# Ledger of designs, part 32: VHH binders against Serine carboxypeptidase-like 19 (SCPL19)

Target 1, 268 residues: Serine carboxypeptidase-like 19 (SCPL19), of Arabidopsis thaliana (Mouse-ear cress) (q8vzu3)
Amino acid sequence: SLLVKSLPGFEGPLPFELETGYVSIGESGDVELFYYFVKSERNPENDPLMIWLTGGPGCSSICGLLFANGPLAFKGDEYNGTVPPLELTSFSWTKVANILYLEAPAGSGYSYAKTRRAFESSDTKQMHQIDQFLRSWFVKHPEFISNPFYVGGDSYSGKIVPGAVQQISLGNEKGLTPLINIQGYVLGNPVTDKNIETNYRVPFAHGMGLISDELFESLERSCGGKFFNVDPSNARCSNNLQAYDHCMSEIYSEHILLRNCKVDYVLA
Short names: E, the ipSAE of ESMFold2; O, the ipSAE of OpenDDE; V2, 0.75 times the mean of E and O plus 0.25 times the DockQ between their complexes.

## First folded at step 20 (VHH; framework vhh_8h63_2)

Design k5 (from b1 with W53Y; at its last look DockQ between E and O 0.01; V2 from the best seeds 0.00; counts 0 for: pae O 12.2 > 2, placed apart)
Fold by OpenDDE, look of step 20:
Structure k5 (fold): chain B 268 residues (1-268), chain A 124 residues (1-124)
Amino acid sequence: as target 1 above (268 residues)
Amino acid sequence: ELQLVESGGGLVQAGGSLTVSCAASGRTFDDYAMGWSRQAPGKERELVAGITYEGSTYYADSVKGRFTISRDNAKNTLYLQMNSLKPEDTAMYYCAAHIKYGLPWRTAEYYDYWGQGTQVTVSG
């Protein structure tokens, strides 16, 4: 592990404690998961500990640190090709919580696998890997074992976080050590039921005035209210969905009120 | 890791039809946006068709009305039905997978997995 005292783009020393490091997981240690650990700026010993899992899948949790709930953010919205300047955020959860930003699975950020086989991942595997990571991490950070522990995440992590919590709980029940003081989980804009959520994109677009009443009605009639995984043989539905896509073509799908940039660095 | 293997390419006369397929393995198919790109000799690779995990489709202007992209999640297979083929459609056709949510799926450069391609040749 490394204590990070300064960062490119930030003037002067960091006013909070940042630790980075790798944890080896897997039976053969073929997966190395990288993490960013920001201690609570209030009371690290007593404040909750949260592991934060960025979605994607495969997005680095550095995005959580810089774009979600962390203590740093980029100054401005433009990139000019140089090291972007950083500033402190006023809304950081690290003001009252210890946050462990995990880059998982392998291939996310600086996390990697030593073999091709180890690089293979699944949601289920990721849940197990998170548990393994935490068990190992806590061994190296015993002072945080007793802290109330939460699993947090956003976007695709909606599929991972509940399962990770379950896996942690099961591990506890099985007597795995150290016992993790898991209290719950937090999700932001989570993927949960993909079908339901995907299906609601059309009504949402209509509600937001991104598509016309006429198109919406046509979609409802032709698609029967199911706008996902439609039968390709349903030409009318397909055509209407194309029209829908056309209407949405210039819209930033992650946030319809933000700019639709060619290159998307935002959380996935 | 997702593996993609294209098949179905071949020689076809102008005006003819051809269906290429992409078999996915290693991961479940349904979480990915998928696309077909093609690259002709001396030209850049271009996305000709895309389909999201929810089934929304995109077509390049050059193939609209002629090509149809579809997916069978149960078979982990992506299809491209090509009708009214033209000599200009001659290219290596690649299957591609987009593994991340929230990123542009209409641009080939954002796809993360690629197959080895299947050659489609349309004779004039």
Scores: ipSAE 0.006, ipTM 0.203, lowest interface PAE 12.2, mean pLDDT 89
Fold by ESMFold2, look of step 20:
Parts: C-alpha cells; sequence; structure tokens
Structure k5 (fold): chain B 268 residues (1-268), chain A 124 residues (1-124)
C-alpha cells in the first residue's frame, strides 16, 4: 500500500490521509482489487469505518471521492483542459468517518483479474469478493477492527450493498476472522418505499453525528429499535420518524450544519 | 511460463512492405491483449499496435493507415503487416502480451511478457 502525499491537479501536499493499494483475492489470488482509503479528519481511531461501493463494470471508485462524499472536488472555474484542478470539498463525510473506496469488480478502475474466468462477474461473486477483501484488508489494518462498520453505495450498487452486509454477517457467524463490527448499510440514492426500508439508516445517521443524541434516544425508545414498517397506531414513533426525516431533508437541501440536527466535524 | 518469439524482420527499401510475426508458446497461455512495440537506437520504446482477444485494435498515430495488426488465436500467433515503410520505422520490434484483464492495453506499461525482438531496417 502507498500513503499518497500529493495528487496531480491539487496544489501542495494533501491535508488529509490518503492510502491506496491492492488486495489479492480469489481462489489462487487471481483478482487484484484496488482501493482508496481516506482516514477520518476527526478521530480515525474511534470514528465509524465505511466501505463505499460503486456499481457497474468500468465505474471507478474515484467517483465516490469526487462526486459523492469524499474530501475532493473539481475546481470548475480553474479547469484548463489538462489534469483537472482539484480543491477540498466544503463538506465531506470523511470529516467524521473513515472511508474505503473500493474498485470492484475486476475491470473497475485499477482493479484487474489474471484470468478470463476470474474476470467474469456476477452479483453473488461481487458480494463474496467484498467480504473477502474486507477480511484481508483488516488483517493489514488491525487498528480499525473495532470501529463501527458500515457498507454504503450509490443506486447502481443497490443489491450489492445489502448482499455484502449479509455475506459479512454470515462470515462472522461461521467464525471467519477477523470478525467485522458490521452495524448496517447506507444507499446514496435508494429506491425506497415502506416495504423495502431497513432499520440501518437511523443508527448510521446517529453514528455520523447527523442527528442529535436526543432525537436518536427518542427514536430508539419509542420505536423499540424498529424504524421501518412501524405500527401505524404508534404515534410517538411516527412523530419521531417524521422529525428524523425533516432533519435529514434539511441536510440534503442545505449544509450539514443545520440548527435542527446535532452535527460536528473538523473544519478544514 | 509464456514465451514469445518474433520473426520476419530484415532489410527493406523505403516504400516497401514487410510482415513480422510472433509465435506464443508455453505451458499455459491466457491473454487480454497482444501488441507490437518498437525501439530505435537512442529512443524510448513505443507501443505501435495492439489487439485484444476480442479483436479491438489500437494503432499509434505514426503508423495508422500503414500498419495492420492481426492475430490467429488457434495458432497463438500475432502478425504485423507493415506497408509504405519509412526510414523512421527502423527499429527493433518486440512482441508483447498483456494478461491483466481490466487494465489499459493501449500503453506498454501493463504488458507482462516480452519477446527478444526482430530487427527491421528501412533504407532509403
Amino acid sequence: as target 1 above (268 residues)
Amino acid sequence: ELQLVESGGGLVQAGGSLTVSCAASGRTFDDYAMGWSRQAPGKERELVAGITYEGSTYYADSVKGRFTISRDNAKNTLYLQMNSLKPEDTAMYYCAAHIKYGLPWRTAEYYDYWGQGTQVTVSG
């Protein structure tokens, strides 16, 4: 692995920690998966760890870094037709979380396979490979084993994300090591209705500091730990979920520093 | 291990034609792309042409329209037909194989196996 100190298009040394590298996976080490790892700017030892997945063959995980939740963006008003200029994002999830940006399956970004058979992909194969990647990655990064762990991704990775969580959970149950402290998953633009919503979104938002301790405690107590498919007659749970939804919608429409939500991050 | 052996090089007059070939052999052969690179004295190596297993091709601007790459997958043989040769085409020509599925094949950087080369000299 490499600790990256500078990037083309960014002036000077990076003010955040960026690591890149490959993890060998597969039956005979015939797949090499490339990743970018950005440590939290707040408290990497205790902050959550997330793996961010992108969908489709040929889609690079750098899209997560540049267009979703990472610390960099293109500096549009200074683009000169060569290596695009880069600047720090005015906000980033990496201000409060450690994020792995995985290039998978083989053929995405710098990830490759050594045989045609290993290059062929399926949803099930990707889910197993993500679990295998994580176990190997944690062996080389034991300082992150105990961090609360989440799987996230964009809408093109919708089935892969929940499937990866299931594979990690099954691996833990079977005693695969290192055990992964899996807490849930997040979808960046999920197709949602009440029949497919999950219980992971609320605890994740709390773990990220996007909602206050008071709101989270109210949700936990009134909803009994079930934040979706709630009994319609449970008015307190419904009211707290409405407050949660309002708080999250303000974050999406404005900067993360909203009066209705308790959020903290280290300013750049 | 994969072995690559080039042949067909030689001396040719400017404006002439020449075909070079590359025989691939070994215990196992599995490639994503194959290509031809050349290196003239005192110059850096240049990927001149490439072809994927599926048949997609690449040509450097300096040879486009004059050179044609092809492969015979049944015989594990790669060919480069060179027409309208110029003195600047004088170089050692190397056969190469790229087995890293998913990495760029239009640059020499990721090619894993290389032959010993065959000399092409264009006089004029």
Scores: ipSAE 0.320, ipTM 0.655, lowest interface PAE 2.5, mean pLDDT 76
ESMFold2 (binder alone), look of step 20: mean pLDDT 81; pTM 0.830

Design k6 (from b1 with D30Y; at its last look DockQ between E and O 0.01; V2 from the best seeds 0.00; counts 0 for: pae O 11.6 > 2, placed apart)
Fold by ESMFold2, look of step 20:
Structure k6 (fold): chain B 268 residues (1-268), chain A 124 residues (1-124)
Amino acid sequence: as target 1 above (268 residues)
Amino acid sequence: ELQLVESGGGLVQAGGSLTVSCAASGRTFYDYAMGWSRQAPGKERELVAGITWEGSTYYADSVKGRFTISRDNAKNTLYLQMNSLKPEDTAMYYCAAHIKYGLPWRTAEYYDYWGQGTQVTVSG
């Protein structure tokens, strides 16, 4: 692994910890999965840990780091065909969470296979490989084993994210080590839609510490656990959702400006 | 150990044609991509053409339409047909192999095995 202290295009040393590296997958080590790891800026020892899975054509895990929820963005509209200028984002999930950005399957970004057979992929194989990746990664990072753990990803990762959670849970039940403190998953496209229409996003924001216990309990009571397609005559639920939306908008505002992933050269 | 041996270089007049070839031998002939790189004195090395095991091809802008890469997998031989040659094509031409499935194959950076090169000189 490599601990990165500076990046081309970013002025000065990074004010956050960035690690990159490969994890070998399979009994023969015939797949090498590349990752980026950003520690939480708040309290990495106790804050949640998430693996972020990017899906969809042409969007590698670097898209998560640069355009979804990571600490860096390309500066303005000033791209000159060389290493682009970088700046800190006004929003990053890594202010309050540790995030692994995994390049999977082989052929995504810098992830590769050593044989043609290992290079062939399926959704089921990816799910299993994510579990294998995590077990091996935690062996090398035992200080994070106890952190509350989540699997996240964009809408293109819709089957992979829940399937990976299932593989992790089954692996724990079978006694695979290290045991992974899996708490749940989130699906969404935080770059494109301020109004998140899923019942999982409010509990996820609470679990990540992005909203207070008081706001979450008020939402749960007034909305009855349903946070989308809300009856407009329910004023308490509507008011609490407006408070939630306002709180979250301060977190998501920079990402909404990058909704269409304008910088394709990092996708390979 | 995979070995790559180039041949077919030489002196040719501008506008002429030349075929260079690369014989691959040794253990394990499975590769993700094969390619041709060139380097002139005082210049950086340039990957001019590549071909994957599936037959997808890449050409640098400097040679598009003039060079053709091909591979005979039964003979483990890689070819570069060079037409409409220009003096700026003068360089040592190296055969290369890229054995890591999924890494970029359109740059020389990830090519793992290299030949000793064959000189192509274009007068005129």
Scores: ipSAE 0.322, ipTM 0.639, lowest interface PAE 2.4, mean pLDDT 76
Fold by OpenDDE, look of step 20:
Structure k6 (fold): chain B 268 residues (1-268), chain A 124 residues (1-124)
Amino acid sequence: as target 1 above (268 residues)
Amino acid sequence: ELQLVESGGGLVQAGGSLTVSCAASGRTFYDYAMGWSRQAPGKERELVAGITWEGSTYYADSVKGRFTISRDNAKNTLYLQMNSLKPEDTAMYYCAAHIKYGLPWRTAEYYDYWGQGTQVTVSG
């Protein structure tokens, strides 16, 4: 592990404690998971500990640190080709919590696998890997074992976080050590049921005025309210969905208030 | 949201080339990352190649340098150009899609809207 005292783009020493490091997991240690650990700015010894899992899957949890609930943010929204300046955030959860930003699975951020086989991952595997990571991490950070522990995440982590909590809980029940003081989990804009969520994009678009009442009504009538996995033989529904897609073509579907950039590598 | 239909499979001699295609219908696949997976008898389905909406690609080590994945959003079509084919490439090849925030190098578990597949058989 490394204590990070300064960062490019931030003037002067960091006013909070940041630790980075790798934890080796897997049967043969074939996976190295990287993490950012920001201690609570209030009371690290007593404040909750949260592991934060950025979705994607495969996006670095540095996105959580810089774009969600961490203590740092980029100044401005434009990249000019130089080291972007950083500033402190006023809304950081690290003001009252220890946050462990995990880059998982392998291939996310600086996390990597030593073999092709180890690089293969699934949601279920990731849940197990998170538990393994935590068990190992706590061994090296025993002072945090007793802290109330939460699992947090956003976006695709909606698929991972509840399962990770379950896995941690089961591990505890099985007597795995150290016992993790798991209290619950927190999710932001989570992926839950992809079909339901995808289906809701149409009424959402209508609600936001991105499609007309006429188109929406046509969609409802022709598609019967189901806008995913539609019957290919339902030409009317398909055509209306194409019209919908046309209306949405210049909209950033992940966040309709943000710029529609061709490259999307930020999940927050 | 997508219906996927694979085509182009067939019998080819070792060292030969073949291009399989995937036609998407129902909706455009612009917002989807697309992938090709294959499954040989008695083996697990494996992701062979993936491509994001912007054209970023991933290839399994076993096919790197030989296979090329591409997409034509205007035609709602996904392609897999397979060169220097080997007998071990024999498999049912499936087209799949997942939402844009997915990464192409993730396992097949993350993909949806699978087609029926097209059989590729490499003799030799």
Scores: ipSAE 0.006, ipTM 0.233, lowest interface PAE 11.6, mean pLDDT 89
ESMFold2 (binder alone), look of step 20: mean pLDDT 81; pTM 0.823

## First folded at step 21 (VHH; framework vhh_8h63_2)

Design p1 (from f5 with D31E; at its last look DockQ between E and O 0.02; V2 from the best seeds 0.00; counts 0 for: pae O 9.9 > 2, placed apart)
Fold by ESMFold2, look of step 21:
Structure p1 (fold): chain B 268 residues (1-268), chain A 124 residues (1-124)
Amino acid sequence: as target 1 above (268 residues)
Amino acid sequence: ELQLVESGGGLVQAGGSLTVSCAASGRTFDEYAMGWSRQAPGKERELVAGITWEGSTYYADSVKGRFTISRDNAKNTLYLQMNSLKPEDTAMYYCAAHIRYGLPWKTAEYYDYWGQGTQVTVSG
């Protein structure tokens, strides 16, 4: 793995650590999955660890870094066919969480396969590969194995995210090592059900430190643990959901840019 | 592991034509994207043409319409037909193989195996 000190389009050295590397997966090591890893700014030793999956065609997991929850954003909304200028965002989940941005399957970003058969992909194959990736990655990063672990993803990762969680849980049950401290998952704009999405996202936001304990406890208390299809006459639940929505809206502004984001970066 | 040997270079007059060939051995030629790159003295290496194992092609703007890449998988041979040659086309021409599925194949950076090259010289 490498620590990247500069990126094209960002002026000067990066003010955060960016680790990149490959993890070999498959029985014969036929697939090389590339990742970006950014440590929490707050307390990386104890803060949550999340793997972020993007499902956008033609977008690599750098889209999570640039458009979802990472410390960088494009300067402006337009892409002119060259390396776009970059700036730091005021709102990054990496201020309070450690985030892995995985490029999967092979053919996403810098991830590749050594054979045509290994290059072929399916949703179930991808789910297994994410589990394999994580176990191998934790072997090389044992300092993070005890951190609370989450799987997250955007709209194109809808069925991949819960499937990956299932594979991790089954792997733990079967005794695959290292055991992964899986605590939850979040679907952003999932293929499944929008209202169920809200019910998973509130605990996720709390687990990542994006909302206060006080707001989460108020939500749980006033809404009874159900944050969708809420009775409109329940004013306290509705007010707490409005406060939650306001708090989260600044964080998700980068999701607007996930489409049309074909960018290749030259790393240091 | 994969061996690539170019041939067919030489001296040609401006406006003329030349075909260079690349013989491959040691690995299965027909599984990979292949390309031709060139380098003139004091200049950077430039990928001028590429062809995937499925037959899709790429041409640099500097040679588009003048050069044609092709492959004969039965003979494990890659070809570059160069027409309407200009003195600016003078360079060492290298055959290259792109063996990592999923990485960009339209730039020389991600080509893994290279031949020794064959010289093409265009007199004005």
Scores: ipSAE 0.414, ipTM 0.732, lowest interface PAE 1.9, mean pLDDT 77
Fold by OpenDDE, look of step 21:
Structure p1 (fold): chain B 268 residues (1-268), chain A 124 residues (1-124)
Amino acid sequence: as target 1 above (268 residues)
Amino acid sequence: ELQLVESGGGLVQAGGSLTVSCAASGRTFDEYAMGWSRQAPGKERELVAGITWEGSTYYADSVKGRFTISRDNAKNTLYLQMNSLKPEDTAMYYCAAHIRYGLPWKTAEYYDYWGQGTQVTVSG
């Protein structure tokens, strides 16, 4: 592990404690997971500890640190080819919590696998790897074992976080050490049930005034309230969905108040 | 590793319709945005349609209004319904997967995991 006292783009020493390092996981140690650990700026000994999992999958959790709930953010929105300047955020969760930003699975950020086989991952495997990572991490950070522990994440991590919590709990029940003081989890704009959340896009659009009452009613009637995996033989539903798509064509579907871009960013 | 296997290609007359399918295996299907690309002889491979994990769709201008991309997550299958086919639609059609949220998905550049393709030939 390394204590980071300064960062490119930030003038002077960091006013918070940042640790980075690798944790080896797997029976053969073929996976090395990288992390950023920011200590609470209030009371590290008593404040909650949260592991933060950025979605993607495969996005670096540096995005959590810089774009979501961390203590740093880029100044401005434009990249001019030089080292972008950093500033402190006023809304950082690190003001009241210790946050462990994990880059997982292998291939995310600086995390890597030593073999091709070890590089292969799945959601389920990632849940297990997170548990392995945490237990190994806690061995090296015993002072945090007793802290109330939470699993947090956003986006695709909605598919991972609940399972990770379950895996941690099961590990505890099996007597794995150290016992993790898991309290719960937090999700932001999570991926959950894709069918449900995809289906909700239509009523959401209507609620936000992006489609008319007439179109919405037509969609409901013709599609029977199911707006995904529509039977191609249902021409009316298909046509109405095309109309819906047309209405949404200039809208950034991931966030209707943001610019329509081809790249989706995590913003907080 | 995600494996993709295309099927359904064949010979069709101009104005006809054809549906190609892509069977995915090895990973959970809903982890990926999916796309159909095609490559005609002497031309570059181009993304003709894309569909996100959330069901958002994209179509190239050349196929807009004629092609429909859809997915069945329960069957781990991607479809491309092609109507009003034209001779210029003749190409090898490839299924592709996009693994990550937040990356561009309306271009072929960021797609991974390609199948072997299925040949679509439209006679004039």
Scores: ipSAE 0.006, ipTM 0.239, lowest interface PAE 9.9, mean pLDDT 90
ESMFold2 (binder alone), look of step 21: mean pLDDT 82; pTM 0.829

Design p2 (from f5 with A33T; at its last look DockQ between E and O 0.01; V2 from the best seeds 0.00; counts 0 for: pae O 12.4 > 2, placed apart)
Fold by ESMFold2, look of step 21:
Structure p2 (fold): chain B 268 residues (1-268), chain A 124 residues (1-124)
Amino acid sequence: as target 1 above (268 residues)
Amino acid sequence: ELQLVESGGGLVQAGGSLTVSCAASGRTFDDYTMGWSRQAPGKERELVAGITWEGSTYYADSVKGRFTISRDNAKNTLYLQMNSLKPEDTAMYYCAAHIRYGLPWKTAEYYDYWGQGTQVTVSG
């Protein structure tokens, strides 16, 4: 692994901790998966740990780092060579969480396979490889084993995100080590997306430190642990959800991050 | 280990033609993307042509229309036909194999196995 202190296009040393590296997976170590890891700026020892998966053609999980929830963004109108200029975002999930940005499967970004057979991919194979990656990564990073763990990704990650959670849970049940402290998953932008997993967003936002303990407790108590399709007559729950929505909208509206990949600015 | 041995280099007049060859041994040749790079003294190494395991080709702008890469998988041999040669084509020509599936193959950076090279000199 490499601790990165500076990046081409960013002036001066990085004000956050960035690690990159490869993890070998597969029976003979025939797949090399590349990752970027950004420690939380708040309390990396206790803050949640998330793996972020970006699906979609021609885009790697570096898109999460540079275009979604990471600490840097390309400044598009400043491009004047092979290395575009970079600036800090005013919003980043890495201010309050540790985030792994995985390039998977082989052929995404810098991830590669050593044989043609290992290069062949399927959704099921990818889900299993993410579990293998995590267990190997945790062996090399034992200080993060106990942190609350989440799997996340954009809407292009489709079945991969929930499938990876299922593989991790099954691996834990079978006694694969180290055990992974899996708490849940998020798919898409948690501020704007609606789906059947809406109940996970409030506990996730609290675990990430985006809402106060007081607001979370009030939501739990008044809503009975159900934060979607709430009975309109439950005024206390509705008012608390409105406060939650306002808090989240202020965070999102002040920190513009592009949802779509801009392949012209991705490392490749 | 994959071994690559170039041959066919030599001295040729400007406007002439030359074919260089690369014999591969030690591994299955037809599984890999193959390429030709060149380097003249005091110049940067340049990937001039590449051919994938499925037969797709790449040519640098400096040689496009004049050079042709081909492979004969039955003979484990890679070829570079060079036509309309210019003095600026003078260089050591290296055969290379790209074996890390998924990494870029249109630059020399990610080619993993290299031959010793064959000298091509163009006068006149």
Scores: ipSAE 0.470, ipTM 0.753, lowest interface PAE 1.4, mean pLDDT 78
Fold by OpenDDE, look of step 21:
Structure p2 (fold): chain B 268 residues (1-268), chain A 124 residues (1-124)
Amino acid sequence: as target 1 above (268 residues)
Amino acid sequence: ELQLVESGGGLVQAGGSLTVSCAASGRTFDDYTMGWSRQAPGKERELVAGITWEGSTYYADSVKGRFTISRDNAKNTLYLQMNSLKPEDTAMYYCAAHIRYGLPWKTAEYYDYWGQGTQVTVSG
């Protein structure tokens, strides 16, 4: 592990404690997971500890640190080819919590696998790897074992976080050490049930006044409440969905209050 | 890791129909945006059809009205129904996928997973 005292783009020493490092996981140690650990700026000994998992999948959790709930953010929105300047955020969760930003699975950020086989991952495998990572990490950070522990994440991590919590709990029940003081989890804009989420977009759009009552009713009737993977032979439903798409064409569907971009926005 | 295997290609007469399939394995593909690309000899690979995880579809102008992309998440299989086939549709057809959310999906550029392809030949 390494204590980071300064960063490119930040003037002067960091006013918070940042640790980075690798944890080897797997029986053969073929996977090396990288992490950023920011200590609470209030009371590290008593404040909650949260592991943060950025979605994507495969996005670095540095995105959590820089774009979501961490203590740093880029100044400005444009990249001019030079080192982007950094500033402190006022809304950082690190003001009251210790946050462990994990780059997982292998291939995310600086995390890597030593073999092709080890590089292969699944959601289920990632849940297990997160548990392995944490238990190994806690061995080297015993002072945090007793802290109330949470699993957090956003986006695709909605598929991972609940399962990771379950895996941690099961590990505890099986007597794995150290015992993790898991309390729960937090999700931001999570991917959960794709079908439910997709279907909800239509009534959501209606509720937000993005589509008319008439179109909404027509969609409900013609599509039978299913607005995803519709049967192409259902021309009426398809046409209504095209009308819906037309209404949404200038709207960023993932967040209707943000600019319409072809890349997902980060939490900020 | 998602693996894709195409099938159903063959020789068909102009005006005929053909359905190609793509069997996904390794992961369930219900979270993936899927696509069909084709590459004819001496031409660039082009996305002919796409379907998002939510079922939104895209078709290249050259195949609109003739091709239909669909997916069966229960079978983890992607389909391309090709009707009114033309000699210019002759190409290697590739199944493609990506799971990165919020990225463009109407060009082949953003797809990360590819099959080995299935050959479709349309005789005049």
Scores: ipSAE 0.007, ipTM 0.196, lowest interface PAE 12.4, mean pLDDT 90
ESMFold2 (binder alone), look of step 21: mean pLDDT 83; pTM 0.835

